# Designs tried in a protein design chat: VHH binders against c4kar8. Part 59

Target 1, 263 residues: c4kar8
Amino acid sequence: MAELSTPSPASPAPLDGGRGDELEKFTLRGARQILQLLQDLITHRGLITAHTGGGHSFMTAVLKVDEERGRVVLDPSPDPQANRRALAAPRLTCVTQLDGIRIQFPLVGLGEGQDKGRPALFAPLPAEMLRLQRREFYRLQVPLAHELSCLLKAEDLARKPVEVSARVIDIGAGGVAVVVPTGAAEFVIGGTLPACRLALPDGEPIELDLEVRNLNRQTQRNGTEQLRVGLRFAALPRAADTRIQRYIFKTERALNAKARGGL

## First folded at step 22 (VHH)

Design nh3
Fold by OpenDDE, last read:
Structure nh3 (fold): chain B 263 residues (1-263), chain A 124 residues (1-124)
Amino acid sequence: as target 1 above (263 residues)
Amino acid sequence: DVQLVESGGGLVQAGGSLRLSCAASGFTFSSYAMYWGRQAPGKGREWVSGITPSGGSTAYASSVKGRFTISRDNAKNTLYLQMNNLKPEDTALYYCAREWPSFDEYIEEYMQHWGQGTQVTVSS
C-alpha cells in the first residue's frame, strides 16, 4: 500500500530565475518537434487559451500549419475586441493541453487575414514550445456530460458572503479550474476560499479549502466572457483525495476507451 | 494607458514602519484586484500581497503575514501597503500591479502593468 504522500502544499513558487532553468528540460526548440506538436494539436482539435495580456484571453485553435510560409493559422475570436487585443499584443501566449500534458508557446508578429475565404489569425511559427510533462501539471479536462461543479464561498462586490456554483473545467491532484460568471464574486490571487464544496458524480460533495492561484478573463467561442479561476486544494482530507484520484482515473480510462473506439 | 506610480519607500531601521502608496490611472481601479510585489537585489520578483476590487478580501505571503496590511481607497484610485516590524530581508524594490502571474503558470503578459517601483531599504 504505497502511502500516497499528500503533496505538501507547494508554496507559491517564486517568479525567480530558477524557474527558467527547470523549464529548459521541457522546452522544445527543434523545428521538427514544434511542427509535430502543432500538427498534433490540429489533429486533436485542441482548444487553446490565447493570452493577450492584461489578464485577458480568448479561446482559439490551430487551424493549419503552413510550413512553406513558416506560419501558423489560428481561429480568430468571435469577439472583435479580443482580436484587437491579440493583434496589439507584442506576444500571444498560447496555453493548451494534449493528453493531460500542459503545452505553452509564444506567438509573436500576429496578423489578420483570410484563409480559404475565412477570417484567420496568422503568426510565425513559435521558436519554442513548452511541454510540461510533470505530474503536478497534469489536469484532466472534465467532460461536459459529467457536470462537475464547485460551490465557492466568496464575497460579492458589496462584500457580502455569496455562494457561487462554478463549473469545473479541469481537475488534477492539486486543484481545479472553474468558470464563473463575470461579477458573480470577487477573487484575488493568493486568497483562500474556505469550506467550498466540490461535487463529484460518485457521492456527496467534498468540503475543502481552496486557494486562488490564477484569474483570467476568458472570452469563449460563443463570445461570452467568463472568469476562469484556477484553484489549489489548500486542505484536502485523505478520503477526499482518494475520491478525486478515483474520479480522475475512472474518467481517463473511459475517455481512452472511447478514443480507441471501444465505446 | 494603465499607469501605476508607487511612492512611500525609503530607508528605515529594523523594527520600523513604512506606508507605501500606489496611484493608479488609465483604468477602472475599483474593478480590479490589486497586488504588491517586491524584488530584492539579485532575486526574482516575489508576490507580497493582494486585495479584491472591493477590498473585502486580502491575501499575504507567509513572509509578511501579520506585519503587512494591504488596503485600498477606490475613491482615490490608490493602493496602500502598511509595513510594520520591517526586517532587513524586506529590503527590495516594491511594485504595484494590476495583475499577477499565476503561481503555476509562466505567462509574462501578466507582468505588463507594473509600476516603476519604490525602494524600501531596511537597515540592521
Scores: ipSAE 0.750, ipTM 0.931, lowest interface PAE 0.5, mean pLDDT 88
Fold by ESMFold2, fold request of step 24:
Structure nh3 (fold): chain B 263 residues (1-263), chain A 124 residues (1-124)
Amino acid sequence: as target 1 above (263 residues)
Amino acid sequence: DVQLVESGGGLVQAGGSLRLSCAASGFTFSSYAMYWGRQAPGKGREWVSGITPSGGSTAYASSVKGRFTISRDNAKNTLYLQMNNLKPEDTALYYCAREWPSFDEYIEEYMQHWGQGTQVTVSS
């Protein structure tokens, strides 16, 4: 006989740090501002990470906004489990980047349905959107063609040392985000990975210590699951910092030139 | 259904010790990193410690490093926190969790799998 699930215990208070007051100046609450920003995301075909809680997320996009009914339409995952988590979540936390600016917004009351004969997810327009235009939040989205990787020195499931070559998906002055195959190694938020190696396109790999800042089991647009690991550079030497900043600057310049040439 | 039940809290004099336990059920305990967090009255939640699924690596907040030790017994589905040299500022509701929100992303993440907590009170 099927058992009714019990609700989760009440959430603890917000994470300590006091940064909520500082975020208010980056918060959009006007309906027209929110509609315009969502339309900008649609126009730029921005890829969105939707966090469903419990350490899970899936990749999606805003397909359209329905101004008359006051709702947004999201692309569902091909993985039914990811969609079930999204529909069961009390809210989605959506994260993306537009023109180098981090965009975040909650979606509450998510439902499923059809849009032009295809499955879709629907939610009311968010009551607020966060537009974080700050230097410390900038992350270069690494072009796939660069094949940037970071060799992580971690442990496997048997507590044995293992080296995992992880693809770098974004990089900033303070760290990288990587994806690894599920089960390749163990990680814990707050943990340190000493003597990892970051391979930039030019020059020798950079040896650096990394700290795990976030972990998400992320369902990709094709339905496969990967572990996304956010890593902070711990005690980055000046020469290594210079090489990383140089890579970011040159890549930004090249991407901007391509975008202007396409206009 | 995932269930996490903490125990071992109580009243302790400054300088004293306590050992917390977290009994886990409803999931494959050995497959998940586990965390201890705490929440003092009128304050936000604070990450205290974490441990990898196998127990091979641990991490601690700077405020507790050297005083607290996280461990796990995967055969008994139990997470532990040994707290030594306790200070009044350690007074809080301590809870275990199966996930933790990002440290850096300004993301309002929903914590789905965490316990109701056990109270630790440290007197001066």
Scores: ipSAE 0.766, ipTM 0.924, lowest interface PAE 0.7, mean pLDDT 86
Fold by ESMFold2, fold request of step 24:
Structure nh3 (fold): chain B 263 residues (1-263), chain A 124 residues (1-124)
Amino acid sequence: as target 1 above (263 residues)
Amino acid sequence: DVQLVESGGGLVQAGGSLRLSCAASGFTFSSYAMYWGRQAPGKGREWVSGITPSGGSTAYASSVKGRFTISRDNAKNTLYLQMNNLKPEDTALYYCAREWPSFDEYIEEYMQHWGQGTQVTVSS
């Protein structure tokens, strides 16, 4: 399995949907700020999604910052294929959230090695980090105990209708992210899924039309692969919007109270 | 070695039609959703259309919906884009791709598997 995925035939081109000037106001470039933010991620044991391109990502964490050598140390995946994709990628796009703020940073020049006799991935410190502090980027990380699910009305590989009960991993004002077993259904970015059902803890499930915004084959920390599907709420009725916002507000408030109380 | 090779571009009069093809090799074509994108001069790359691996579902940008049709022939490892009622605004280099980055404007995901493109020029 020496040949996994190759980069595109030409140099990777920037996606034209980006707004470089808009992102500048969220960009940290100070070395001290970058080091402190990375240390905060270590301290809070922040889980990081590392995008390796080709529609793949893996879950990782920053294990340490080696300030003397100017590099960051990442936890490798137990799945060798995920590590091979990461090492072959021209850059990793790392995404996480800290204290409700979305953090994003690139790593280039990734290499493998050992840290205290354990396998590790290494990269130079990023020259910049995005700290996207705006409500539009906020995603509530759904507590596992809430067991939120979304019933997706999709098609299987044979073009037959299928209903997939997908676990909701995060929810924001405009949508949800869910995980689906690989191969359970087919999706395409930009596609619509009519008449899906979002189950909130109180009340009847909400019937929603959803639009697929992103698809990632994501390798979990235990090495298993899941399909992560980012879904936008389409034409959300006001009653449904109110219920979703109330759920987010109540859950956020409860989580903040636990953090403040030390429990 | 993943390869995507577009063809079928050219110069066409406004109101005319073209059919683009994308020949795929080096991977199991039927296992992947496929996409068309385009890049106009001086502009960034724009998502145009997508299709599921089996071909059962399609999606289109609002600017082309009703005029363009994406399709695939998994037996021939080929992706198509039928473009009807072409407008000068459709002038661009058209690419096929095996993946597409998140529609989230603030996520920097890089495309890894996309073709060189085929030029479509629509004269008024």
Scores: ipSAE 0.767, ipTM 0.920, lowest interface PAE 0.7, mean pLDDT 86
Fold by OpenDDE, fold request of step 24:
Structure nh3 (fold): chain B 263 residues (1-263), chain A 124 residues (1-124)
Amino acid sequence: as target 1 above (263 residues)
Amino acid sequence: DVQLVESGGGLVQAGGSLRLSCAASGFTFSSYAMYWGRQAPGKGREWVSGITPSGGSTAYASSVKGRFTISRDNAKNTLYLQMNNLKPEDTALYYCAREWPSFDEYIEEYMQHWGQGTQVTVSS
């Protein structure tokens, strides 16, 4: 009776055959480096988007690194359904940022339990972590106090033109990420949103065209579901680019000053 | 379980036309944007087209714009790709997808609900 070794599901081929090699230089595999980076995430109290598959994610955080047991402790979602999806997923892809640098790492073997009497998710330490130190991947997390918004011109479920005021959660030289209420409008990856308006604190809104680059249904820490939309600047006037860069620079400087105890 | 089954592929001469279909089941089809992708021999998967849940908005890769048309019938849970003026460069395995990873990010979880694909071969 030959035990038909169920072929291990072949890791899906990289979407871009050339991208794998480029990402290797940004991949950390050292145990010490991984531990340090996870500890840094804890120290900075960074929110993590945990992708569970099916276009779904939830907000979490690394609560603890247990070196003795070789595991990470994550904050569970307040939504039981999100937790069920996470536990059922063969892999959880965690995405976050530290100092504007995108960090991504996979967790496999997720389980649930208690940490010091509180519900928690557990996973073995990641085997690798991506730290994308490239300008093109840099995104400034927008402070909540700045209340950046983007007026999106889209279509609703009835195919009627609608304007949606979306909160900007991060911004970079190439685009923004926004959150919109579920059902407020329809989006498609690769789609163009013409004549949108980005509101910055320093003046009049910037009119620009946006391209949808990613979509994610995200369960928030309060248990509500929102749609996170990654948007690329399709056409950005030079003056607008300068304003955006200035905003990013000023904000970064202020955040760094605060972190150093200067404010 | 989410199921996507592509059909309509085949051998066609350059300048010819094909219409691909994707039958969807195991989820509320009308609630999701849908996508076509393709993988040419020796190349990675590339995005071809997308359509909103209602079908009100569509998007196309620059390489297929003006030649391909994505559409959907939500009553039939079916996605379509009309391909006109086909070129040898369009030769690929074509996939139907409910999710698509970010163009800027590699998240494998967004590749979980893809069909098996249908082969399109365009001869010169």
Scores: ipSAE 0.776, ipTM 0.936, lowest interface PAE 0.5, mean pLDDT 89

Design nh3
Fold by OpenDDE, fold request of step 24:
Structure nh3 (fold): chain B 263 residues (1-263), chain A 124 residues (1-124)
Amino acid sequence: as target 1 above (263 residues)
Amino acid sequence: DVQLVESGGGLVQAGGSLRLSCAASGFTFSSYAMYWGRQAPGKGREWVSGITPSGGSTAYASSVKGRFTISRDNAKNTLYLQMNNLKPEDTALYYCAREWPSFDEYIEEYMQHWGQGTQVTVSS
């Protein structure tokens, strides 16, 4: 009686129709590499977006790597509901950036407890980490002091045109991520926002069309919920592109100088 | 539990029309943007269309723009996809989704609330 090995449910085919193979070259599976990268995240105090499913996420950080126990310690959300979602989730997808490079890793088997008398979340070390060292994925984290904003032309819940001033949290050659107050406007992935205005420090706002690429309800470290909207530049004039690139370059240079103790 | 059940698929000749429906339950339908995707044989899942919670704004893939129309009835918790001028290239399993993964992010958790799909076959 040959035990018909029930075929393991085929991992859902990657949405990218075969891009999975392309991602393998960016995937770290070595234990030492993983530990090092996690340690680097700790050192840089990198904020991590932990996705819990259902379009929800919360901000966290790696607090500690416990090599002896083979676990990672995360900062819990100040929102108990976010923590409940995290603990109920079969998997967390953690997304962050280090030196402009997108890092993504799954955590499974999340638990709660205490680390040195403080509430903490615990998970086994990730089996793999994705380090997307590709130019197209590069995003500069915008310093809070720069107060970049994007005026979004959207519709409210009543289908009335509204203008929403959104804070820009990251910027790259291909687009921006912004945060919008919950309920300020409606968005749909794939939707176009025409005639928006991106404010840069060096002059007049740039008028541009934006395409919604992602939506995420994010619980902030202060406990407030915000809508994170990933936006692609749908049509960017060359002059605008140049300005954006200049801003990114100057900002990166300044940040690097500061990191080296020069400022 | 979130449930999405697609219907309305079938065999149609090129140039024909179909109307897909997706019955939603287990969540506040009117609070979520909804999406249609499809998967052709041997290909990955493709985004087709999206609609805001209120239905005020819609989006379409370039391949279906002008031919497909997404709509919703929040009172009936139902999403629709009117497909006109169908082409053989539109042959696929069509899915209803509450979440759509970022085009630029590989977050599988956003694929958790998809229906089983309805088969659309367009003959030449």
Scores: ipSAE 0.759, ipTM 0.933, lowest interface PAE 0.5, mean pLDDT 88
Fold by ESMFold2, fold request of step 24:
Structure nh3 (fold): chain B 263 residues (1-263), chain A 124 residues (1-124)
Amino acid sequence: as target 1 above (263 residues)
Amino acid sequence: DVQLVESGGGLVQAGGSLRLSCAASGFTFSSYAMYWGRQAPGKGREWVSGITPSGGSTAYASSVKGRFTISRDNAKNTLYLQMNNLKPEDTALYYCAREWPSFDEYIEEYMQHWGQGTQVTVSS
């Protein structure tokens, strides 16, 4: 009775995201628009997360656009394994934020070489870029000076309870992204972490339940690997929501004022 | 180099049970969270369940919670999905995977490490 049916395997295509056609209106396909957006990323020295697949990413930046040859030039990782993964990937998905707007673009045909005598990664200009001007995609990049942390209640590799103080790298209305040293604790997408504590500057830590929404082994700019964990607030009391939104608003105003005063 | 091979699918009556297996090779199995996904004909993959590298924590889609149990045996490099009280809507090709794309963010991450799948068909 077992295994009576043997249909053909399902398509090897990526998982259907369910909202892909909704995003078409945010997709830039014009060559001039793409070049200008890439130049803006260079000008603002935007830090880019480059996803290499298989649950890995590394931090990089666009160093320049070679318009004559139709190429972008990326900063390689000091970790040779991160560069090897990037070069082996069928595509590199680059994610960043510019002026509070999420920017995403694919790079295919990545190669290595040198730019002005320094190692560099090269790829043809992307055929499309996403500029996601949607409130739900906004994530405030937390300034390093704020030293925001979230105490995670998780399990170690031996299944024992452990508390991990994780640095908050970005925060939005619905959640945070944190980094932890690899091996400090175990996580799984879809898992929940009860009774974590988010430390904001304006009072006692907020106790909240978190849900793991993404999980990525990320190579930092200094070449060390950390685990990037995207966490959604599973339940958010109104008072906690108010404190989080107040932090975001105040920090946005401070960063925006600095940008205007710097011109 | 990574290989994931699913087995244990088949035809089963509604209310029945099946146990799926996923044999892993080419990597240190115990170092990775593992996932089951499924795909109905003509649709993309749906996340079903996940388990931490040690097996200490699990997660389930709401549609299968209480009926399916994910487990792993790190000594045998094998991932399992016990499926109980099966329903016709559970009919799909089931895959194991070493990674899963973000739930909330639109990131065109290619899943590089998943298997060919094993078919589960639930009749009424």
Scores: ipSAE 0.749, ipTM 0.920, lowest interface PAE 0.8, mean pLDDT 86
Fold by OpenDDE, look of step 22:
Structure nh3 (fold): chain B 263 residues (1-263), chain A 124 residues (1-124)
Amino acid sequence: as target 1 above (263 residues)
Amino acid sequence: DVQLVESGGGLVQAGGSLRLSCAASGFTFSSYAMYWGRQAPGKGREWVSGITPSGGSTAYASSVKGRFTISRDNAKNTLYLQMNNLKPEDTALYYCAREWPSFDEYIEEYMQHWGQGTQVTVSS
């Protein structure tokens, strides 16, 4: 009975090896820096998107850093399935923003348990955290009160043209992230959405072509599943770019003023 | 467990055609966008094409646009890639994937399900 040696899953070939070097300068590896950043996330009640793979993610937060045990405590999903996925995943990719700076870090070795009698997820402290300070990567988290929307021209499950009004959750010079109801339309990474309309508060919607850059099914804290779509501006007219930049600047200024107690 | 099995690769002369197939199992195939990628010798994996769950929309890399056609049969849980007018630069191991990472440079790779790949070699 020849034991068919199950071929070891080939380690995914590193994507474009050259890009790794550029990110190294933004990678924190110091234990103190990592701890401080995690504490900052706690202090600011930063919401984290935890990616479990397979295009699935859930919203979480760092609840506690246990320095003595060398672990981080996360808020579990209200969706048991999301938690199962997280626990089954060899790696959890956590993405968040703090002060407009994108933060990304991996967690491995997830376990479930209780913290002070409440269900919690536990993981060893991350060995590294990516903190992107480049303006090029900056995405403004859109205040809920602004109610930015993007009208997406897509196809529904029946391959019929459909217009979907999607809420804009973040915006940058290069694109937007939107949330659409699950099942409202189909998307594919690399796909183009022509003649979409981005609604800004300062005037008429901006017509633009969008490219789908990422797709994530997200379970919200309330248990609702949503599709997050990352979209790149495929062709942005100069006037549109100026408007977007103005909006971002104005909004950032307002948020900062509020944070300083000025509003 | 998610399984993806590619087939249809081989040796072909420049200007020739091949049709790749990917048999999917272990998940609801019709609920997922599907992708083709490839890896040339000494290069990283590159995105080739994608198709929506229903097959209504497709996307292609600029390098293959107009030459390759992605399609799917949800009843058969099978993804296809018709490759026409093949070029030596198309020589690669071709992979079927249920997930594809973001094209954003700063996002780490998502957990992905990939097949073992099928070798395509285009001779001059």
Scores: ipSAE 0.714, ipTM 0.896, lowest interface PAE 0.6, mean pLDDT 86
Fold by ESMFold2, last read:
Structure nh3 (fold): chain B 263 residues (1-263), chain A 124 residues (1-124)
Amino acid sequence: as target 1 above (263 residues)
Amino acid sequence: DVQLVESGGGLVQAGGSLRLSCAASGFTFSSYAMYWGRQAPGKGREWVSGITPSGGSTAYASSVKGRFTISRDNAKNTLYLQMNNLKPEDTALYYCAREWPSFDEYIEEYMQHWGQGTQVTVSS
């Protein structure tokens, strides 16, 4: 018998990033464009979801761009486990939204260090950023005062039917993202949740079927972990679609009016 | 350490059946949703099926629904994929995984916990 070395079982085959040719028109590769976009995120205090792999993410922000050293500086998590996952990941996939436009960029070579005596995470500037200017990627960040909830009809850990009232974090034309307390129900990507109910501020709840599109254990800015569930609307009736679009439009107008009122 | 080891692949004629297994270790298997994926030569990764941690709910790609059945035995830390009425288009390297990237992301997400895969080849 010989001692054999084996490759990591976690990376058996390369994964592609989807439809690369179709995304090229949304891809920024110029150094000046990238620096300006990162600076815009800093100026607008954009909150970033950094995906660390393994179904985990944490909330962060770009604190600064160090142009001389060619680095971005990120806010570390108060949860040491989130920081350890980020440092161990071969890359972070950062996702955010600026002025209604979805922005994505990878960071590789993440390290920890100090910025003006405070702990920080840093990485080389990304070589590219996606700036997805399509309406189907727009997600309205739901104001807390609206108290939007979605009643999910799922199963608990014992395979028993359970109804979970989940807070809606964001909503777009094609779906919602919700936060579910740990252990309240089980989910699987690709699964269908029939006969759920979306409660908009005015009118009766909308009954709809939902499909689970993503799941991540997300570490919040305060260090607590929540399960974020991305849900697609399956085959919306026209009346339900109209109500959802009306809610988004009205809320957008109200939020834009508040942003302009500080002239 | 998380380890996922697939087995049960092989060469089979169209219309035949195979049962894949995925032996899991290094984590609490019953606490995680599990997935099967596949990759055909020259193609990207394809989600095939998923199952909740308890096994109470399952999901399938439209291309395999009605022919494939995902299941799990939490006492044995094993995930299964029963594949019936196999077609040449099912030829691929099949992987089990403890997580799956978002269906809606356009940049490659890092998947951390995959097996090495088992080859399934379906001949005419």
Scores: ipSAE 0.742, ipTM 0.919, lowest interface PAE 0.8, mean pLDDT 86

